# Designs tried in a protein design chat: VHH binders against Geranylgeranyl transferase type-1 subunit beta (CDC43). Part 40

Target 1, 376 residues: Geranylgeranyl transferase type-1 subunit beta (CDC43), of Saccharomyces cerevisiae (p18898)
Amino acid sequence: MCQATNGPSRVVTKKHRKFFERHLQLLPSSHQGHDVNRMAIIFYSISGLSIFDVNVSAKYGDHLGWMRKHYIKTVLDDTENTVISGFVGSLVMNIPHATTINLPNTLFALLSMIMLRDYEYFETILDKRSLARFVSKCQRPDRGSFVSCLDYKTNCGSSVDSDDLRFCYIAVAILYICGCRSKEDFDEYIDTEKLLGYIMSQQCYNGAFGAHNEPHSGYTSCALSTLALLSSLEKLSDKFKEDTITWLLHRQVSSHGCMKFESELNASYDQSDDGGFQGRENKFADTCYAFWCLNSLHLLTKDWKMLCQTELVTNYLLDRTQKTLTGGFSKNDEEDADLYHSCLGSAALALIEGKFNGELCIPQEIFNDFSKRCCF
Short names: E, the ipSAE of ESMFold2; O, the ipSAE of OpenDDE; V2, 0.75 times the mean of E and O plus 0.25 times the DockQ between their complexes.

## First folded at step 10 (VHH; framework vhh_7n9e_1)

Design x8 (from w06 with G53R; at its last look DockQ between E and O 0.78; V2 from the best seeds 0.73)
Fold by ESMFold2, look of step 11:
Structure x8 (fold): chain B 376 residues (1-376), chain A 121 residues (1-121)
Amino acid sequence: as target 1 above (376 residues)
Amino acid sequence: DVQLVESGGGLVQAGGSLRLSCAASGFTFSSYRMYWGRQAPGKGREWVSGISRSGGRTYYASSVKGRFTISRDNAKNTLYLQMNNLKPEDTALYYCATEYSDFSLLELDYWGQGTQVTVSS
């Protein structure tokens, strides 16, 4: 059983397992709006189960075999007849050609198959080069950022789609899974210099990354994880790293006390949120921002556990957002458990325990096994 | 279709007051925490205040605490920001916002179009 603090177990592990299992059981029989989100639901569910020591490969490998049908390989109508591939969200939608494939579903599917240890699929059916070429087509040539899918008319990235640090992370994570490690590996498929330029342009004046010069712990985690996968964290200046660590530590809610960086009364304190992390200044604490903030700190400094109060964030998660009757974690103490926050709350606890790979958002043991068997 | 429509902005002299409103539609307003944010020219966005689903918990940026009061009327699907003792530094475009999930990597913000507040020195 996973415990983030000393003393008797406070984690309702059996309830959490049942919570995640219910979400997997509903997918094969459901016609709800989740059809476009199936890959995300699978990923969050099996990641949560894996965190709670379920052998998801043994238990769900055959049960989830149907997800393999979501892999689409096609030829673009461009001058080079480029072959691309990726994963779709639903087989019931009649969507032409390459516009069906998107980056988030592709990453969620790939990570899910890694957790299911479906290495035969990686070696025989998945065409890593055409998958990487899909990522290439999603890069904006002027900004260096990425969009999630291709435009039907242009066979280039959608002009109406968001292009932000989320998709930079997703793109690089896909390429990493496909075997890219060196700058030269990535440069075969994407313009890494423009990507790095975009990421650096998203730095905020007082540290962290965000849009509209507003620091955001989610975008910060995406930027740092992207840089980590590119072996490029050292490109951040020491001042920016220090400012970012300080900004992240200040996201932990406390009225006052012995926090290393808190020298005055916290005017934004809310006692119900004590120990939790906010994702942005002057917002409520949120289960998912415990993960995004802790992951960011983990990537920036070896001392992250000594710099923040991991006992207090564990108390926030277990006492305020863990739902002991249903399993799962909620966004905050006013809401019911949901799949996203259940996965990320579990991941935050696993990260504190040293059992989670924050760069790829999968359990560490799973990552180690994948690296051993599919290393390039 | 989710809509957040801000109103009540305008020009006001330093020391004056304004009350902003945000009309919400297309979702169950009473089920969501709500926020006000602002962006001054040439500066980054900042969150000014937040309020829980029931209205019982509130947050304020230190620069506005004691001067601004956030409130909500769940029966009217409306969020409010009472701004007193306004200062030139409060000049900004003010947005109401909420958070939602689209089952992507991060939670997303839904922002209104904003209402301009200009405080004359």
Scores: ipSAE 0.604, ipTM 0.838, lowest interface PAE 1.6, mean pLDDT 85
Fold by OpenDDE, look of step 11:
Structure x8 (fold): chain B 376 residues (1-376), chain A 121 residues (1-121)
Amino acid sequence: as target 1 above (376 residues)
Amino acid sequence: DVQLVESGGGLVQAGGSLRLSCAASGFTFSSYRMYWGRQAPGKGREWVSGISRSGGRTYYASSVKGRFTISRDNAKNTLYLQMNNLKPEDTALYYCATEYSDFSLLELDYWGQGTQVTVSS
C-alpha cells in the first residue's frame, strides 16, 4: 500500500496561466465601453500572467490599444488652463466637462503598461506632469489624504468620497511611476508632510494601520508601501514597528500560539485556516491577506521569513485555496477562484520566492527592467 | 449595490437575551462569509463572530464565546446573532458585515447602519 507521500502540493502553473488568460479573453471588444472594471481586470490578469513567467508584452500587446484610448487629457479651469491627465474606466461615461479620471484606473493602467513594456508610449506620449497634477488635485488639503476622483462640478476632491490609505498608496505610486524619487520631487506635486501626518494618524494603538483604531492588514500594507516609496519608513518608531510585526505575526492562523515558541494550543484554532493569514482580528483567513501581511512584514524587517511560517502559508495557498482544476486561487477553501485572489495569492508566493516587488505590486524583474529603461 | 440591514436590537436587562437579524441584498449571500461586529461608545470596532458560507464553521470572540450564537439562512439571505446572558459590556452598535471585492486594491467591508443593543445593569 504505497503511502502516497502527500508531498506539498505543487503550483499548477499551466492552469493558472490559462485562468488569467481566460479573464483577458472575456473582455469582449463589444463590451469595452460598459465595464468600469476593465482596467482592473487587465491589471490583475497581466500581473498574474507576468508572475507565472508569461511574456505578456509579446502575447497581450493588443490590450495596449484599449488602454491608450482611455488615457484622457482635460483642462480643469479655462482661466488657469490647468491640464490634467489620467485614465478612465470607460469612454461611455465620459460626460462632457466632467472629469471621470480616477486614481485606481490610472495606477492600474500605468502598471499594466509597465508590465507590457510599453516604454515608448510611456516616455513619449504620456504627460507625466499632467498625470502628477491630477494626483495633486486629489489630495485633500485639510487632511493630506487622497480621494479617488475629482468632483465633476467643482473639480476638487469630493468630500463624500473615501480618502482611506488605499488612495494614499495609489497616489504616491502614480507619482513614483511618474519619476518622483525624493521628497523634493514629491513636494512639487503634493504636500508630503501632510500626507505623512495623515498616514501616521492611522497608526493603531496595538500596532499596524487602520481606520478608527482598527488594525487592518491591507491598510497596513498600503501605509507601509507608501512610506517605503517615500523613503520614510524610518519615521516609524521602533516600538511601533515591533508592535506591528507582532500584530502581523498573530494574524497567521496556527494551532500553536503566535510565536513558534508558544506551547499553548490556540483554542480558537481552525484547521481549515492553518497557515493562512487574517486581515483583522477574529476573522477567517483569506488568500489576499497572505499577500498583505507578508508584504507588510517584508517591508518592516529583513528577517520576516524567519519570523513567520512561510511554509505554512505556502501550504495554505497551494493546498487549500489553489484551484487545481480551473487554475487560480479562491478567497478561502469554500469558494471558487476569482481574479483578485488569484493575483494576490500568486503575488504572495512570488514574494516568498523573492520575485515580487511589493511596493509597486509588480514582478521584481519587471520592476528592474522599468527602473533601467525609464530614467527618472 | 450591496445592502445590509440590521434589526433586533433594543434595551435589555443584564442576563437577558436578544436575537439580531441582518437582511442581505445586492450580492450572492450564500457565497460570502458573514460577520457580526460591534462598536461600543468610545471604543473601536470589534468583530464578535463570523460564519462560513455553509454555516459549518463559526468563530467567536473570547468575550462572547458560549453566550452568542451566529447562524445564517441562505435561502432567506439572512444572518442571525443569538445573544444570551447579555452583560452591560455588550452594549454597542452591532453591525452585520461581509467582505466584498469590487476590484479595488483592497477588499472592502460592507456593513449596514447597525442596530443598537443596550444592556442595563
Scores: ipSAE 0.819, ipTM 0.926, lowest interface PAE 0.6, mean pLDDT 90
ESMFold2, look of step 10: ipSAE 0.585; ipTM 0.831
ESMFold2 (binder alone), look of step 10: mean pLDDT 82; pTM 0.828
OpenDDE, look of step 10: ipSAE 0.785; ipTM 0.913
ESMFold2 (binder alone), look of step 11: mean pLDDT 82; pTM 0.826

## First folded at step 11 (VHH; framework vhh_7n9e_1)

Design n1 (from x8 with S104D; at its last look DockQ between E and O 0.78; V2 from the best seeds 0.00; counts 0 for: pae E 2.2 > 2)
Fold by OpenDDE, look of step 11:
Structure n1 (fold): chain B 376 residues (1-376), chain A 121 residues (1-121)
Amino acid sequence: as target 1 above (376 residues)
Amino acid sequence: DVQLVESGGGLVQAGGSLRLSCAASGFTFSSYRMYWGRQAPGKGREWVSGISRSGGRTYYASSVKGRFTISRDNAKNTLYLQMNNLKPEDTALYYCATEYSDFDLLELDYWGQGTQVTVSS
């Protein structure tokens, strides 16, 4: 009885495409409640489709109209008549004299435009300087970190808003997209040194980045991506890099412990999470952390594929969290597919294949095209 | 809005027991993995236990394994942590947490205000 060697599960590409397409189609009609997240939905959907080799510019250009309408240019009540611009999540929430522009929507919009190859709009209509000025205003002068939006009363960063590493990444990514490549370029708009100081302050003792000395793979990815975009990865000590790599490798769930060479059985091993990555210590594996951890490893070392078990993570994604009936990826083996995990799961696979730019979180081909056309 | 309200903490002698509860609201409790974390004074946050959606899978930090038991009642939207044979090193603010994504680039942990557990020697 030839034990049908259940060959490695295959990516159900057609189902994934349909999954992402459905999310794009649902945007106009039914989910008034998701209007504030529409820009994000567009980004994740377009990203997913792009990963699976869909010509998104040809098929989904209609979304550009909506996105373009959400580009706002406004004058801050500063004595200096400073003009800023960015993207809003909803036009309904646009309160007169209130700046509703935020960093996440701005990045999602810009990246979506890049993926949709709206280069004409990008070059002729978008005011990159005013976009960058918005980013400038979001930087906290005391810490060098960034807030997501401006206070509607003071037009300054709100002290109550989170200023974690996500917004550092988003801010720097926006500036990068706007043409900043050198430290000098970045310094025109932000205090790069203070930013670097903040990022470094988020180093954890045992490696990786996180708040309150709690290593987190997502924050680590954000930090490292930020540093990469700033061409400043070399500022990390070798020890810290090594510790971070070690920490990341230990996030992959394995029956043989954290190291490929450990013969001892991991007492905390869960077969359901085999090959998956944890976001933090003592947590279950999650599809999104496959991307965050792999991206981090990729940024830290060229040998990242040899250090981690890429086959196992692939199997984890394809066998455990891939939804073969509906398409998409779930957070874990018990949940339904969702857009966020579908995008990041797909991105993780693409990253393994060398087809994904983890620094800007877009397909590598799209990045290459953007880099050629938008020579800032 | 996601809300987590922890209760059951207090002062206990070494070797004693406590049962923590976390009341969840504002989200579909049964759809999410739940965790207990703790933060001791001057120390970082530590995850001590996790439980799957169905409750069929549980995880424990090595420091609490064999002493703590995590459970959940999905019908009551409540998470529990039975703590036995408590030690002074278990003194901490205990948090109930869930991983929730609302398109914020990263999944965010939602925490309650926590409940203080103090174990006296």
Scores: ipSAE 0.822, ipTM 0.926, lowest interface PAE 0.6, mean pLDDT 90
Fold by ESMFold2, look of step 11:
Structure n1 (fold): chain B 376 residues (1-376), chain A 121 residues (1-121)
Amino acid sequence: as target 1 above (376 residues)
Amino acid sequence: DVQLVESGGGLVQAGGSLRLSCAASGFTFSSYRMYWGRQAPGKGREWVSGISRSGGRTYYASSVKGRFTISRDNAKNTLYLQMNNLKPEDTALYYCATEYSDFDLLELDYWGQGTQVTVSS
């Protein structure tokens, strides 16, 4: 990354590696662990390590092999005896939600196994059809949006799931990993037309996506990434794309606005946040919104690096939220580093360098290798 | 569980003032940035003001800057919004909020139940 240059690096790569490794040290190597968030912790940790050039497959492949046991196939109690599969968060029955397959754990586990280069799993163990049927069963039949898990006789513990853009993204990303590419591929398992209708219904009047007509850069990134994976970005009108680009550029905190609109003063300017991105109007900048906003811009226009001030967001990340003593990145300069912002801050830097696949949230080289080695 | 309970709303004539309060519990209030938002009937949610953990940094929407003042008392776990020179367009349900996420894909918002402010012309 930046340490590959001849000059001194502002990135404390060794500290970042140690930071991510410490989070893996807290996970047991046994399948008896009690933390329901284990799939997410693994994903964010090995993503961060991969961004900083650790060979995670060589170093952690054997030690994380127990993840395979979290892959569950089951038969639904319906008239067709439908076989579905997915990943659970924990094998211990004492922890709510840990024993039920769900979409987020499934995506986190699949992406982690891609980064671990566990191609034998994808070629021989993963039943792509039963996994895709699980995704199919999660789609709401009338609205086209998705829930995270199924309600069956033994409740999954989540009875009130939102039908927001997060789960649409997760569902489509899983199908994409399973090999779906064309509309016909996706339509074998989900109603793509209803899904597109739902996504379009989440457009805000003045650009971007969000609930209750409140534009939100995270939901915007989820919507755009979903459309990208469906090869459907061109279904957005030119006006909506232009409005969304403008809205995203205004999320960057600057004393005089972004480069495209240099004559405008940023009404929400705060010098402490200079260069960073807000997730919504009138909120403080946040490390993760650097990634969500930059990924959204990247998907909407080839000129994104020239339109936003990438040097300034790099300065925000490295000078304000990078924690040089512990490693990692914090949400803002008032907090300690945490795993989520450490991963997404690192991903934002990697995206700027052209080394990150923003649609699937893994390093681009790793995804390209997976795509070449696994049959679809 | 995070709880945010707003109070202090009511009916007021244009040009008047109100002070909103938000009692927070179920989390370490002093460790989180806090916000006020509002939603008028048939309109989208709008973030009105934000305040840093210590109270040293504040944000205001341009529509309220100079008229509204956000503050917090970390010892009492309470967020405040002083609203002066109220206009009919300030009529809305006002919420306090914070962001929190352990391991979700996106950060989640915690919103209070809201308190109604109605400004008559």
Scores: ipSAE 0.542, ipTM 0.812, lowest interface PAE 2.2, mean pLDDT 84
ESMFold2 (binder alone), look of step 11: mean pLDDT 82; pTM 0.829

Design n2 (from x8 with S101T D102T; at its last look DockQ between E and O 0.78; V2 from the best seeds 0.00; counts 0 for: pae E 2.3 > 2)
Fold by ESMFold2, look of step 11:
Structure n2 (fold): chain B 376 residues (1-376), chain A 121 residues (1-121)
Amino acid sequence: as target 1 above (376 residues)
Amino acid sequence: DVQLVESGGGLVQAGGSLRLSCAASGFTFSSYRMYWGRQAPGKGREWVSGISRSGGRTYYASSVKGRFTISRDNAKNTLYLQMNNLKPEDTALYYCATEYTTFSLLELDYWGQGTQVTVSS
């Protein structure tokens, strides 16, 4: 019972493992006291290693134990003395009594701990209610969307932070990890009606989701994953779902199959992008949009593999953006591998193989094990 | 701080030409792909052209192919768009852009402030 490939593998698995391992070897670092990306670097690295069959719990669980220090539980100076918690990116306090916990670092840390299978952490250290209250405080009352952190002087949502579909996804994913499943569960902490209203307001006229009526495959994936975690995908009209599927399929730029017609009509079609996905109309293909587009299609229809050319995107990833000398994947054929695209390129391949949970962005086996151990 | 400053817009008759410029600073311009986008009144934003780091590869929306030419001068940190045979439907706010990632879930775009192009019938 093995993971079969058709003959000798084109995937440079050992190089990929080494690539991700090198990123973990740079952490922790005292070179600069304000590296806010630590949780993301860990998440992308151990997700990539897990995709390539490294037992990250056994190999890196002790090495990464320092992550636990980034969990902060505090009492807000408000009339209710609200207790919140979350994860910080930096342990250096530059402003007395300020909190630097934020939604992205919190999600990346939680997902990393799930991949490390540290279930004692979820039973003893993590205060799920105070985490959920932090998420509550990040919701904008007027729009239903979320900001990433609180203003350190007012303990209200940050006025300098943006709020978009990314943070809606992050907020709902955190609550899901904390045990929210039903509408009643989510409503204990957030206004789900306003959230759904915001998400629907981001629908674009011709399908997909995006800011300023510009459809974008990343925002589309965030919106669809959020709706999936809320058990609310069926709130989308059939027409919108069909338009969105069509829009997503047209993001694959290819001279083959069903995409051949578009390549023949566009004389500026870039052959170097063949098989890849673009995140927006009229842009070059990019490794990360293979994941965002495929995840979106996967959420919208069970027939997604039959509708798109998965062999062509596999060829794009392996022949154009896989870096066989260093490991990893690059954004495009002109650049070196970087951690973000290496993780998402690997995740796209894993999603095609049925081994990746797109809603939470972790390997499916890890999600299944977490769900059994932490049934809420 | 990343800065993208467009110039060269204005009012022009149909069939005319304009050349837009985008002065870039605050990043290593020669290391990034660059794009021109536009937003017409009451429409969504659209991307009309892109150019590789070296300038060796270009991309055009079908609506502008053959009329618009993107170019860059990496020594001057400047992106250009030569627009010929302009049509009233080319009327829009034109902006230059680049992409970068800061370890967020999604890649971020940085957009210039834009320069208005108005094409009269």
Scores: ipSAE 0.540, ipTM 0.816, lowest interface PAE 2.3, mean pLDDT 84
Fold by OpenDDE, look of step 11:
Structure n2 (fold): chain B 376 residues (1-376), chain A 121 residues (1-121)
Amino acid sequence: as target 1 above (376 residues)
Amino acid sequence: DVQLVESGGGLVQAGGSLRLSCAASGFTFSSYRMYWGRQAPGKGREWVSGISRSGGRTYYASSVKGRFTISRDNAKNTLYLQMNNLKPEDTALYYCATEYTTFSLLELDYWGQGTQVTVSS
């Protein structure tokens, strides 16, 4: 009875490529209802394809035309003649005199263009200053945080819009892509000190970052990535870093309380989530949190692979959430594959292999190429 | 739009029981994991229980394990939390929540307005 040595499942690369390609092909016809998410869809799809070594610039350059059309320049104040620019999700939603530019679409577009190696457009067509000015206007002067878009009436940050750590990251990432590298560079457009203050205010007592003193792995990743881009990780105390690392390690589901250090059985252990990461305490494991947690660990310590169980998380992804028939990754073992989790699951694997830049959320090779070609 | 409406909270004596309900709408309820969280005055939010899509898997915080039971009726788009042997420390605003993918970099939790549970010593 040949014990089928159920070796670790392999990545079904061809299926993943097809999965991401299908999502790109469905644009623009089938997702009329998701027009506002098209830019995100492009980003996640292109990212996924790039992770699986597809020459996206050669095969999917046609998407650049659509993205370029969604680059908008507008004057905010007729008196001051302040010009801002960014990307919109849909041209149909472009209401005259209403600024529909938003931070997420802008970042997704920029990153997609980078992955598609549209460097000429970056250098000659994009107005980096006006992009940065848009980011400036999104910063809340009272808190230092960022909102995703401007109020169409006041051209100021919307008071009803969320200003959580996501938008801090997105804002800083945009500025970074626009050429900001030093604090002085960032200070030309934003109040960096206030931003740092806000980020620090989101520290949780037991480690990690989150709103209302609730640690969240996604927010933690956003905060740490922001700090990394600002070259400001050193502003975190050693204690906080240690606590955060500890908290993150405890997010990996294990039969033991702490995978490497505790001998006691975890009474709440769920075998179905073995090796997976939780986004928060007392939640089920999720494919996306594999990326957020690993990225956070990666940013905090060079020894992150020794501290967590990378093999187990790999097995979790490949054996439980990878869809071998359709390609892609599901949120968990009970769901179908979706684009978001497929991208982040893939990114997690790439990160483990040292092939992913978690600071800008793009493949490392693409980042390297961008850094060489675009002298910012 | 995703909507979650919690009900069933109230004032109860220590050792008593309550059953919370959460009516879900605006999304395919049966396709999502559901959670109960709570926030006590002056404390942070904590997740107390979770349930898988099918209901076959459940999770409980150590503080409520053995006392609380989470369940769901997918046909009715309703989440339940049976709370037995309530303690004063269980006093909190209880929220029903789901994780929803919004293509905005992170998954967001949607939760309702909550239902107040007060346990008197």
Scores: ipSAE 0.830, ipTM 0.930, lowest interface PAE 0.6, mean pLDDT 90
ESMFold2 (binder alone), look of step 11: mean pLDDT 82; pTM 0.830

